# VHH binders against Mitotic checkpoint protein BUB3.3 (BUB3.3): the designs that were tried, part 30

Target 1, 314 residues: Mitotic checkpoint protein BUB3.3 (BUB3.3), of Arabidopsis thaliana (Mouse-ear cress) (f4i241)
Amino acid sequence: MSGDRLEFENPIEDAVSRLRFSPQSNNLLVASWDSYLRLYDVESSSLSLELNSQAALLDCCFENESTSFTSGSDGFIRRYDLNAGTVDTIGRHDDISTSIVYSYEKGEVISTGFDEKIKFWDTRQRESLVFSTDAGGAVGCVTVSGNNLVVCVDASMHIYDLRNLDEAFQSYASQVEVPIRCITSVPYSRGYAVGSVDGRVAVDFPNTSCSSEIKYSFRCHPKSRNGRLDGVCINAIEFSPCGSGTFVTGDNEGYVISWNAKSRRRLNELPRYSNSIASLAFDHTGELLAIASSHTYQDAKEKEEAPQVFIHRL
Below, E stands for the ipSAE of ESMFold2; O stands for the ipSAE of OpenDDE; V2 stands for 0.75 times the mean of E and O plus 0.25 times the DockQ between their complexes.

## First folded at step 13 (VHH; framework vhh_7nfr_2)

Design Q57T (from P7I with S57T; at its last look DockQ between E and O 0.88; V2 from the best seeds 0.77)
Fold by ESMFold2, look of step 14:
Structure Q57T (fold): chain B 314 residues (1-314), chain A 121 residues (1-121)
Amino acid sequence: as target 1 above (314 residues)
Amino acid sequence: QVQLQESGGGLVQPGGSLRLSCAASGFTFSSYAMSWVRQAPGEGREWVSSISWSGGTTFYADSVKGRFTIARDNVKNTLYLLMDSLKSDDTAVYYCAKHKYGIPWARFDYWGQGTQVTVSS
């Protein structure tokens, strides 16, 4: 296992669903099925906040250093004042809300869920819900970059232009052709990378200026399992923010592997973690990687014990 | 105390239909995802179907897709399984199961006593 383990005043009592670093600092959000949103200051090695909600949390995001949001099992979208240490509700999906992201271009929160809706929230308005549209199915994951919103439904990607939300979404079958488990945006590009339930990764760099589109997929396995037919779910995929083309994958068997998307080469493989990799996050500089070793309820061989979060220096 | 009571099982001819019910009490039924799981004689338990807490999203094992329908009534706190086109391979004890959360892939934390379904010719 690589990295410094974070300590929490109260142990995390159930799965970690999402880690997120602040875009401006090394504050780390930890969302958990135990209903707590935790804010950890990696620079001071201290837990700053531990705020209870009423539901298992499935995703989180920063708006800024003082405000964050969660989505969760009861469908409520909750806003957290990180300075005052308070929680309130801004709206709700009609079923589980699986993902939540913040669009800095629109100044809006975007949430998705099993009610097959994409909902847009603007807390600057008296009525927070400002738009709702059909996702075309139960949403599993989402990414936003600039005005490009990609929403994953099974093996399909539904692409929305945030400037033209009244237009019908465009649906594309993913190159992995099985359900997509995770998606991330390629920095400085409209591209994305996806990880599948069966261990495949696909990378898509769209045609930019006069450059040819880069598009490929591969079976993502640790060196010890190279050549195996059976794949292991890719739970997390994240690009380094520095634009080098470096990204990391985390799987259900506790492997964290770094890759270069341009050269298509494996760069490094960390020693195996004792539980599934539930989430990965780069800090804003790309020098730190947060790693959640936690059950995900995706494999019966997982251990349902207190999850661990590590900070690995790159 | 969480209680799940299945009913509606019985003996049926191949091609016949049955409607299973599961009465739930001791918890806020509408906050939790629910599933049906079956166990044939001498075999392990086999997941059959799951339903989200609102009832808006349903999932089925390939072996029953198109023949079985899961439903819930959050006013009456009852889970249902409508079984059509029954065949001998459907013979099993059918259990309703409560997920730990409103999340239909979370682990089960409570089970009913089961109801026997027998398909014989």
Scores: ipSAE 0.646, ipTM 0.849, lowest interface PAE 1.3, mean pLDDT 88
Fold by OpenDDE, look of step 13:
Structure Q57T (fold): chain B 314 residues (1-314), chain A 121 residues (1-121)
Amino acid sequence: as target 1 above (314 residues)
Amino acid sequence: QVQLQESGGGLVQPGGSLRLSCAASGFTFSSYAMSWVRQAPGEGREWVSSISWSGGTTFYADSVKGRFTIARDNVKNTLYLLMDSLKSDDTAVYYCAKHKYGIPWARFDYWGQGTQVTVSS
């Protein structure tokens, strides 16, 4: 298998839901359904922190090197002091909280869930919940870039301006018109890329001073999948932060593929991992790619083995 | 000890209705997603419906969508399946199943004994 496997004294006992690199270091958050948030120092190859959250963690994000947040299956939004090794609850959804992101522009945590709510949290305030709005459906995935928040509900996307949250300023169906499984923002642009349950990738970013307009969709298939009529669910999609236009996809068959967004070409395919790719994350330099090989409970073909996290140097 | 006990099954004619119940004990019912799964004779287990811990979110197999309704009463620790417009193909043993987490697509860690539903003229 490609990359260095992270070793945990205590194996991850259930699905890895999200990998996130810290914004300034090579610290890696690993959120898992086993209720643990793990902080791994990739440079020293050591687990620095492991905290039990009492619920399955479905997403995580960094605020900074000392603070992270999670969304839980129990609806709770949790804050972690990574230095003190403490956890506190800042709020709750009325159903499963599925996604969490940090807006550096607003200085707020944004969470979504099956309660069809988008909640905004400011831990600097006495009351952490500063705003709540209806998403119009159960939110599956979310991404934030600058002042744009993109919320995915089934096969639709809703774009919010964080400066004006009265309503989504744009709502439309995805290019692929199938349920969206994952979304990521394009660095240094207002663009996004989505992965669908049928194995399609759609890329859409506007014309900017730095790049021409890109809008297309394609079915993501490894070379070995020649002749397949049906695609495989894309669970993860991430852009390299270096601005190269490179993004990677991870699917339920364990394939990690890199693409050039501008040329629409496949760049590289890593050797197949033993399990589904549940999550992908670039470090802040784009030199490292964290890969979670983990069952996602979506395909019967997935292996019943302990999740594994790999660091691949690009 | 976790216990799940199904009831409400029986013989009905096509087009008829049944209400299944599942009494849960031995765990914090309100914290876990629950599901109904059925098994027809000679066939494998088929997922029917799921409900989130709050009851606010429900999922249905295409085969039962629009006909079946999953519900729960967290005060009574009871899961329900309302079955309308029953068809012969709905004949199966229906199982109540607990998810390992409050996640409706997670694996099941406990099952009831099942209740027989027979749809026949």
Scores: ipSAE 0.837, ipTM 0.922, lowest interface PAE 0.5, mean pLDDT 93
ESMFold2, look of step 13: ipSAE 0.626; ipTM 0.834
ESMFold2 (binder alone), look of step 13: mean pLDDT 88; pTM 0.886
ESMFold2 (binder alone), look of step 14: mean pLDDT 88; pTM 0.887
OpenDDE, look of step 14: ipSAE 0.819; ipTM 0.913

Design Q59W (from P7I with F59W; at its last look DockQ between E and O 0.61; V2 from the best seeds 0.68)
Fold by OpenDDE, look of step 13:
Structure Q59W (fold): chain B 314 residues (1-314), chain A 121 residues (1-121)
Amino acid sequence: as target 1 above (314 residues)
Amino acid sequence: QVQLQESGGGLVQPGGSLRLSCAASGFTFSSYAMSWVRQAPGEGREWVSSISWSGGSTWYADSVKGRFTIARDNVKNTLYLLMDSLKSDDTAVYYCAKHKYGIPWARFDYWGQGTQVTVSS
């Protein structure tokens, strides 16, 4: 297997839901269904923190080097002091909370869930919940870039301007016309890329001073000896932060593939991992790629083995 | 200790209705998704329905969609399955199951003893 496997004194006991690198260091958050949030120092190759959250963690994000947030299966939004090693609850959804992101523009945490709500949290305020709006359906995934919040509901996307949250200023069906599993923002643009449950990737970003308009979709079909008749769910999609236009996909068959967004060409395919790719994350330099090989409970072919996290140097 | 106890099963005619109950104890019931699973004679276990911790989200197998309703009372720590328009193919032992870590698409970590439902003319 390509990359260095992270060693945990206590193995992760259930699915990894999200990997996130810190914005300034090589600290890696590992959120898991086993109810633990783990902070791993990739530079020193050591686990620095492990905190029990009492519920399965479905997503996580950094505010900064000292503060993180999670969304839980019990609906709670939790804040973590990474230095003190403490956890507190800042609020709750009325159903499962599935996604969480941090808006640096607003200085707010944004969470979504099966309650069909988009909730905005500001921990600087006396009451953390500062705004709530309806998403129009159960939210599957979200991404934020600048002032744009993109919320995916089934096969549709809704784009919000964080400066005006009265309603989505754009709503449309995904180019893939199938349920969206994952979404990511294109660096330095207003663009996005999505992965679908049928193995399709759609990339869409506008013409900017730095890049021409890109809009296309394709199926990710790793070259398998036996041929693929059916698409495989894309669980993760991430752009390199270096602005190269390179993005990576991870699927339920354990393939990590890099692509050039402009040329629409496959760049590289890593050796197949033993389990599904549940999450991918670039460090802030784009030199490191964290890979979670983990059961996602979506495919019967997935292995019932402890999740593994790898660091691949690009 | 986690305990799940099913009740409400019985013999009914085709087209009839039953309400199953599952009494839960030994864990924070209101934090966990729950499911009903059934097993017909000579067959494997079949997922029937799931419900989120809050009850706000429910899922059904295609075979029971429109006929069965899953519900819960978090104050009473009880899971329910309302079964309408029962068919002979619904004959099975019905189990209440707890989802590990409260995720409705995750594995089950605890099961009840089951209650027999027999649909026969």
Scores: ipSAE 0.863, ipTM 0.937, lowest interface PAE 0.5, mean pLDDT 93
Fold by ESMFold2, look of step 13:
Structure Q59W (fold): chain B 314 residues (1-314), chain A 121 residues (1-121)
Amino acid sequence: as target 1 above (314 residues)
Amino acid sequence: QVQLQESGGGLVQPGGSLRLSCAASGFTFSSYAMSWVRQAPGEGREWVSSISWSGGSTWYADSVKGRFTIARDNVKNTLYLLMDSLKSDDTAVYYCAKHKYGIPWARFDYWGQGTQVTVSS
């Protein structure tokens, strides 16, 4: 659909790994295995920036309107000056760096990788690496909210208190009981929502004392598949920032479905995209949803097609 | 030109052990995730094991977990597969394979010639 599709003068040449909206504007980061970080201005429908990073990019994040970071297949953590259009390296994991997030509470970049490390970077310091600790395994996905960092290893959530990083993490087994593919923080509680490799979604509330915060899970079946769908990997899960309890899931067969975590019901299903849903992102107001329809290399039935990015207005 | 040369195959009795090697050249070996893939006569190729470019993470097919160990030596540019407790079902040609981009779930872009492993009574 040309009305919702972003246009790129130079096509994205391989998988999109992550979409991120700015916390303050409708600037959208697009990280790709083709080694480019792209900044797209959704309001003007134009590409603002395209920077080659010499490695497949696996994740990205904003610090602010002028600064972003990526993690990549070569383990390097790269910093981008989005106004100057420059890239520099602030450090490295000893293997693939799979995830990168920014903690606004700490003012630090947090990265994880297949070296089983969690690394903390503060670019305000002469030496950016300020702390490193064990993840307890190969990290699959990460979320940060307030003073809590959650790192997913297989079906477990490893929960770190950012105020007390010297203490051992707390391990919490997710309800999905199979590898967690994606995780996001619940914006109105200390809860987390996860999507699994076999098509389950769980909302968990580790260490809650609130009797109304009851964990639950369900299988994420698109209605258009007539309830006979075998479990399909949930590649992306994201909450709307507006506090309504709305979240969206994207699966490896091109379905985007919205749900309400408070009422525990399905809200809407978008028409199927032609490729797997590799990433989802809400803009800072919750009025826009960015959708990456891109192969993920996780299913032999996937077709390698040029990735596409869509903006859906809610 | 990327070259992958497997060795160490042979005839082994059930319960026996073998160590496969794969000598790599023509690319920066330490930048790429690597895998072992096998193919039994008349069958398709079956993924066996993968290792990240530093060796920091490893993965195994259920059929070989606990019996096989993947390893690499980035100084010697060599990939290894240590196979213990071999079964007749392990009989196959074993290939080392290079992942595109160095990402262990990316598709393979280069394959070795293969080395034959035969497990028989």
Scores: ipSAE 0.557, ipTM 0.810, lowest interface PAE 1.7, mean pLDDT 89
ESMFold2 (binder alone), look of step 13: mean pLDDT 87; pTM 0.877

Design Q62K (from P7I with D62K; at its last look DockQ between E and O 0.85; V2 from the best seeds 0.70)
Fold by ESMFold2, look of step 13:
Structure Q62K (fold): chain B 314 residues (1-314), chain A 121 residues (1-121)
Amino acid sequence: as target 1 above (314 residues)
Amino acid sequence: QVQLQESGGGLVQPGGSLRLSCAASGFTFSSYAMSWVRQAPGEGREWVSSISWSGGSTFYAKSVKGRFTIARDNVKNTLYLLMDSLKSDDTAVYYCAKHKYGIPWARFDYWGQGTQVTVSS
């Protein structure tokens, strides 16, 4: 295992679903199935806030240093005032809400779920729900970058232009051809990367030396398992914010591996963590990597043990 | 007390159909994802199908996809499995299972007693 383990006053009692660093500071959100949203100040090594939400939390995001949101198993979308330490419900999906992201371009919260909806929320309005559209299926994961919203349904990516939400979505088959487990945006282009349930990564990376965008895929194996027949679910994928093309993957067997998307090379592999890698997050500088070692219930062979969160310095 | 009572099993010829039911009580049924799990003689338990808490999303094991249909009635607190085109390999005890949360991939926390399905060859 690598990195400094975080300590929590109330232990995390069930799966960690999502880690998110603030875009401005080293405040870290930790969303858990135990219903708590936790805010940890990595610089001072202290827990700032714990807020109960009455449902298993599946995703979280920052709007800014004072405001965050969660999506939950009960479908409710909750807003957290991080200064006042309060929680409010702003709306609901009609089934599980699996993902929540903030669009800085629109100034809106975007949530998705198993009711096959993409919902847009503006808390500046009397009625927070300002738009709802069809995702074309049960949404498993999403990413937003600029005006591009990508939602994943099974093995397909449904792409929406945030400027033209009245138009039908554009559907693209992923190169992995199996269910997509995670997706992230490339921070310096219109590209993205996905991780699959069977251990493959597909990267769409624009090549500035030619007129067409280039896509590729590969099997994500730890060094100790080169030649393995079966892939292991890729639970998390994140780009370093620094524009180098470095990204990390976390798998269901506890391996964190770094890659370079431009050179298509494996860079480094951290010592194995004791449980699945449920989530990864870079701080805004790319100097810190938060790592959740936690059961995900994506494999029957997972260990049921207390989730742990580590901060690894890069 | 959580109670799950399966019914509708029986003996059927290959190619036949059965409809399983699971009556649920002792919890808010519409807040939880539900599944069917089966166990053949001498084998471990095998997941068959899951349904989200509203019924809006359904999931199937490869071995039953296209042949089985899961459904729920949140007014009557009942889970269903319609089994078509039955094969000898479908012979098993079928259990109704409740997930810990409304999450259809979370762990099961309660099980029914099971109902026997036998497909004669």
Scores: ipSAE 0.648, ipTM 0.837, lowest interface PAE 1.3, mean pLDDT 87
Fold by OpenDDE, look of step 13:
Structure Q62K (fold): chain B 314 residues (1-314), chain A 121 residues (1-121)
Amino acid sequence: as target 1 above (314 residues)
Amino acid sequence: QVQLQESGGGLVQPGGSLRLSCAASGFTFSSYAMSWVRQAPGEGREWVSSISWSGGSTFYAKSVKGRFTIARDNVKNTLYLLMDSLKSDDTAVYYCAKHKYGIPWARFDYWGQGTQVTVSS
């Protein structure tokens, strides 16, 4: 297996849902269905923090080096003091909270869930909930970049301007009209890339002063060359933060593949991991790629083994 | 001890309706997603429907969508399956299943004994 496997004194006992690197260091958050949020210092190769959240964690994000947030299966949004090792609840959805992101532009936490709500939280205020709006359906995934919030509901995407949250200023179906499993924003652009359950990747870059418009979709079928008709679910898609236009995909067959967004070319394929790729994360430099090999409860072929997290140096 | 007890099964004619119930005990019912799974004779287990812990989200297999309705009463610790427009292909033992978490696509950790549903002319 390519990369260094992270060693945990206490093995992760259920699916890894999200990997996130801190914005300034090589600290890595590991959210898991086993109800633990783990902070791992990749530089020192040590677990620095492990906190029980009493519910399966479906997503996590950093505010900064000292504060993180999670979305839980119980609907709760939790805040973590990473220095003090404490957890507090800041609010709740009325159903499963599936996604959480931090908007640096607004200084707010944004969460979504199966209650069809988009909730905005400001921990600086007495009442943390500052705004709530309807997403029009159960939200599966979300990404934020600058003032743009993109919310995925089934096979549709809704784009919100954080400066005006009255309604989505753009709504459209995915290019492939298949349920979207994952989404990521393109660094330094208003673009996004999505992965679908049928193994398709769609990339959409608006025309900017720095780049021509890029809009295309393709199927990630490493084995399609051998006549497989059915696509494999793309669980994770992430852009390198270095602005190279490189992004990586992770699928249910355990493949991590890097792509050039501009040339639409496959760059590299890592050796197959033993389990599905549940999550991917770049460090802030783009030199490190964290890879979660974990069952996702989507495919019967997934192995019933403890999740593994790898750090791959690019 | 976790207990799941199904009831409401029986013999019905095609086009008929049944309501299944699952009484749950031994755990905080309102914290877990629940599902119905069925097994026809000679076949493997087939997922039928799931419901989130809150009851706000429901999921259905394509084969039963539009005909079956999953519901729950968290006060009564009971899971329901309303089955309308029953077909012969719906003949199976229906099991109530508890998810390990409040997540309806998580694995099951407990099962009931099942209740027989027979659709026949």
Scores: ipSAE 0.651, ipTM 0.848, lowest interface PAE 0.8, mean pLDDT 92
ESMFold2 (binder alone), look of step 13: mean pLDDT 88; pTM 0.890

Design Q7V (from P7I with I103V; at its last look DockQ between E and O 0.86; V2 from the best seeds 0.74)
Fold by ESMFold2, look of step 13:
Structure Q7V (fold): chain B 314 residues (1-314), chain A 121 residues (1-121)
Amino acid sequence: as target 1 above (314 residues)
Amino acid sequence: QVQLQESGGGLVQPGGSLRLSCAASGFTFSSYAMSWVRQAPGEGREWVSSISWSGGSTFYADSVKGRFTIARDNVKNTLYLLMDSLKSDDTAVYYCAKHKYGVPWARFDYWGQGTQVTVSS
């Protein structure tokens, strides 16, 4: 395992669901099933705050340095004032809310869940819920980039143009053909990378007019495995924010592997972590990689022990 | 004090139907996901079906898809399993199980005592 382990005065008492770096600083959000949203200042190596939300947190996002949001097991969407140290509820899904992202293009929070809805929230208005549309199924994961929103339902990507939300979404069948576990946007591109429950990665370019953007897929294995071993769930996939095409995968056996999307080559493999990789996040410069080694409830043989968060310096 | 009490088990012929109930008390039923788990003679426990806190999301093992239906009544605090097209391989003790959270893939924290289902000619 690699990197400096973050120290928490009070241990994280249940799974880490999501790590997110601020787009402007090295402040790190840590969302946990133990109901706390934590803000960690990586530069000073200190925990800045812990805010309780009363439900297992399944995803989080920054709006800016002072405001963040979570989605949770109870369907509530919560807003966090990171300066005042306060939490309030802005709305709710009618079932589990699995994902939450912030669209800087729209200035809106976007949440999804098992009620098959995509909900848009603008906290600048008295009624925060400003739009709701059909996801076409229970949403498992989401990415937003520019004016494109992609929600994953089973093995399909449902693609929305944020400028024309009244139009039906475009359904795009993933090359992995099994449930998508994680998705990320390819930087400087209209492409997307997905990781599957059975260890596959696909890079897709829906609606591309660029002839050099050719979709592909592969099985993600640690270097010590033969090519015929079935992979395990890919829990996290993230691109470095630089345009080099470097991305990382984290799997349910504790392996973090880096790849180059342009050359289609495996670059590096970090020493194995003691538990599943629940989440990965690059800081805004690409110099730091945050790694959550935590049970994910995806495998019955996982150990429910205190999660660990590491900062790997690139 | 969490209590889960199963009922509705019994002897049924192949192709028959049976409805299991699980009465829940001692906790806020509508806040938690619930599951049915079964154990056949001489075997380990096998997950059968799960349902989210709202009842809107249901999940089934491949062995029971299309034949079993899980449901919940959050007013009566009761979990149900409707079992159709029963076959001998469905013979087992059926347990009601409570998840720690409103999501059905978290671990179980409480179990019922079980009800016997026997499918025989």
Scores: ipSAE 0.574, ipTM 0.804, lowest interface PAE 1.7, mean pLDDT 89
Fold by OpenDDE, look of step 13:
Structure Q7V (fold): chain B 314 residues (1-314), chain A 121 residues (1-121)
Amino acid sequence: as target 1 above (314 residues)
Amino acid sequence: QVQLQESGGGLVQPGGSLRLSCAASGFTFSSYAMSWVRQAPGEGREWVSSISWSGGSTFYADSVKGRFTIARDNVKNTLYLLMDSLKSDDTAVYYCAKHKYGVPWARFDYWGQGTQVTVSS
């Protein structure tokens, strides 16, 4: 297996839902369905913190080196003091909360859920909930870059300007006509990339001073080895933060593949992992790639083995 | 101890309706997603429907979509399955199943004993 496997004193007992690197260090958040948020110091190869949240954690994000947030199966949005090792609830959705991101532009936490709400939280305020709007459907995934919030509902994408949240300024069907499983923003652009349940990737970013317009879609595994037209779900898609235009995909068959967004070429394929790729994360330098090999509750073929997290040096 | 007890099964004619109930105890019912799963004679278990912990989200197999309705009463700790327009192919033992978490695609950790539904002319 390519990369160094993280060692946990207490094994992760259920699916890893999200990996996130801190913005300034090599601290890695590991959110899992076993209700634990784990902070792992990749440099020292040690677990720094493990906190029980009493619900399956479906997503996590950093505010900074000392504060993180999670979205839970019970609808709660939780704040973590990573230094004190404490957890507080800041609010709740009326159903499953599926996604959480931090807007550095606004200084707010943004969460979404099956209650079809987009909620904005400001922990600096007496009342943490500062705004709520309807997404028009159950939100599957979300990404934020600068002032742009992209919310995926089924096969549709809705783009919000964080400066004006009254309405999505753009709503359209994705290049993929199937449900979107994952989304990521393109660094230093207003672009995004999505992965679909049928194994397609769509990349779309506008022309900027630094790059020409890119808009295309492709299948990650065009050659169905077994003649089955059925694509493999892409669970994770992430861009390298270094601005190289490189992004990686992770799928339900355990493949991690790197791509060049500009050339539309496959760059590298890592050895197949034993389980599905549930999550991927780059460190802030782009030199490290964290990989979660874990079942995702999507395919019966997934292995019932303890999730594994790997650090791959690029 | 977690207990799930199904009721409401029986013999009905094609086109008929049934209401299944599942009484839950031994856990915080409102914190967990629930599902109905059925098993026809000689066949494997088939997922029928799921409902989130809040009841706000429901999911159905294509085979029952538009005919079956899953619901829950968190005050009564009861799960329901309303079955309309029943077909012979709906004949099965219907099981109530508890998800390990509040999400309806999580693993099942407990099952009821099941209730027999027979659709026959």
Scores: ipSAE 0.832, ipTM 0.920, lowest interface PAE 0.5, mean pLDDT 93
ESMFold2 (binder alone), look of step 13: mean pLDDT 89; pTM 0.895

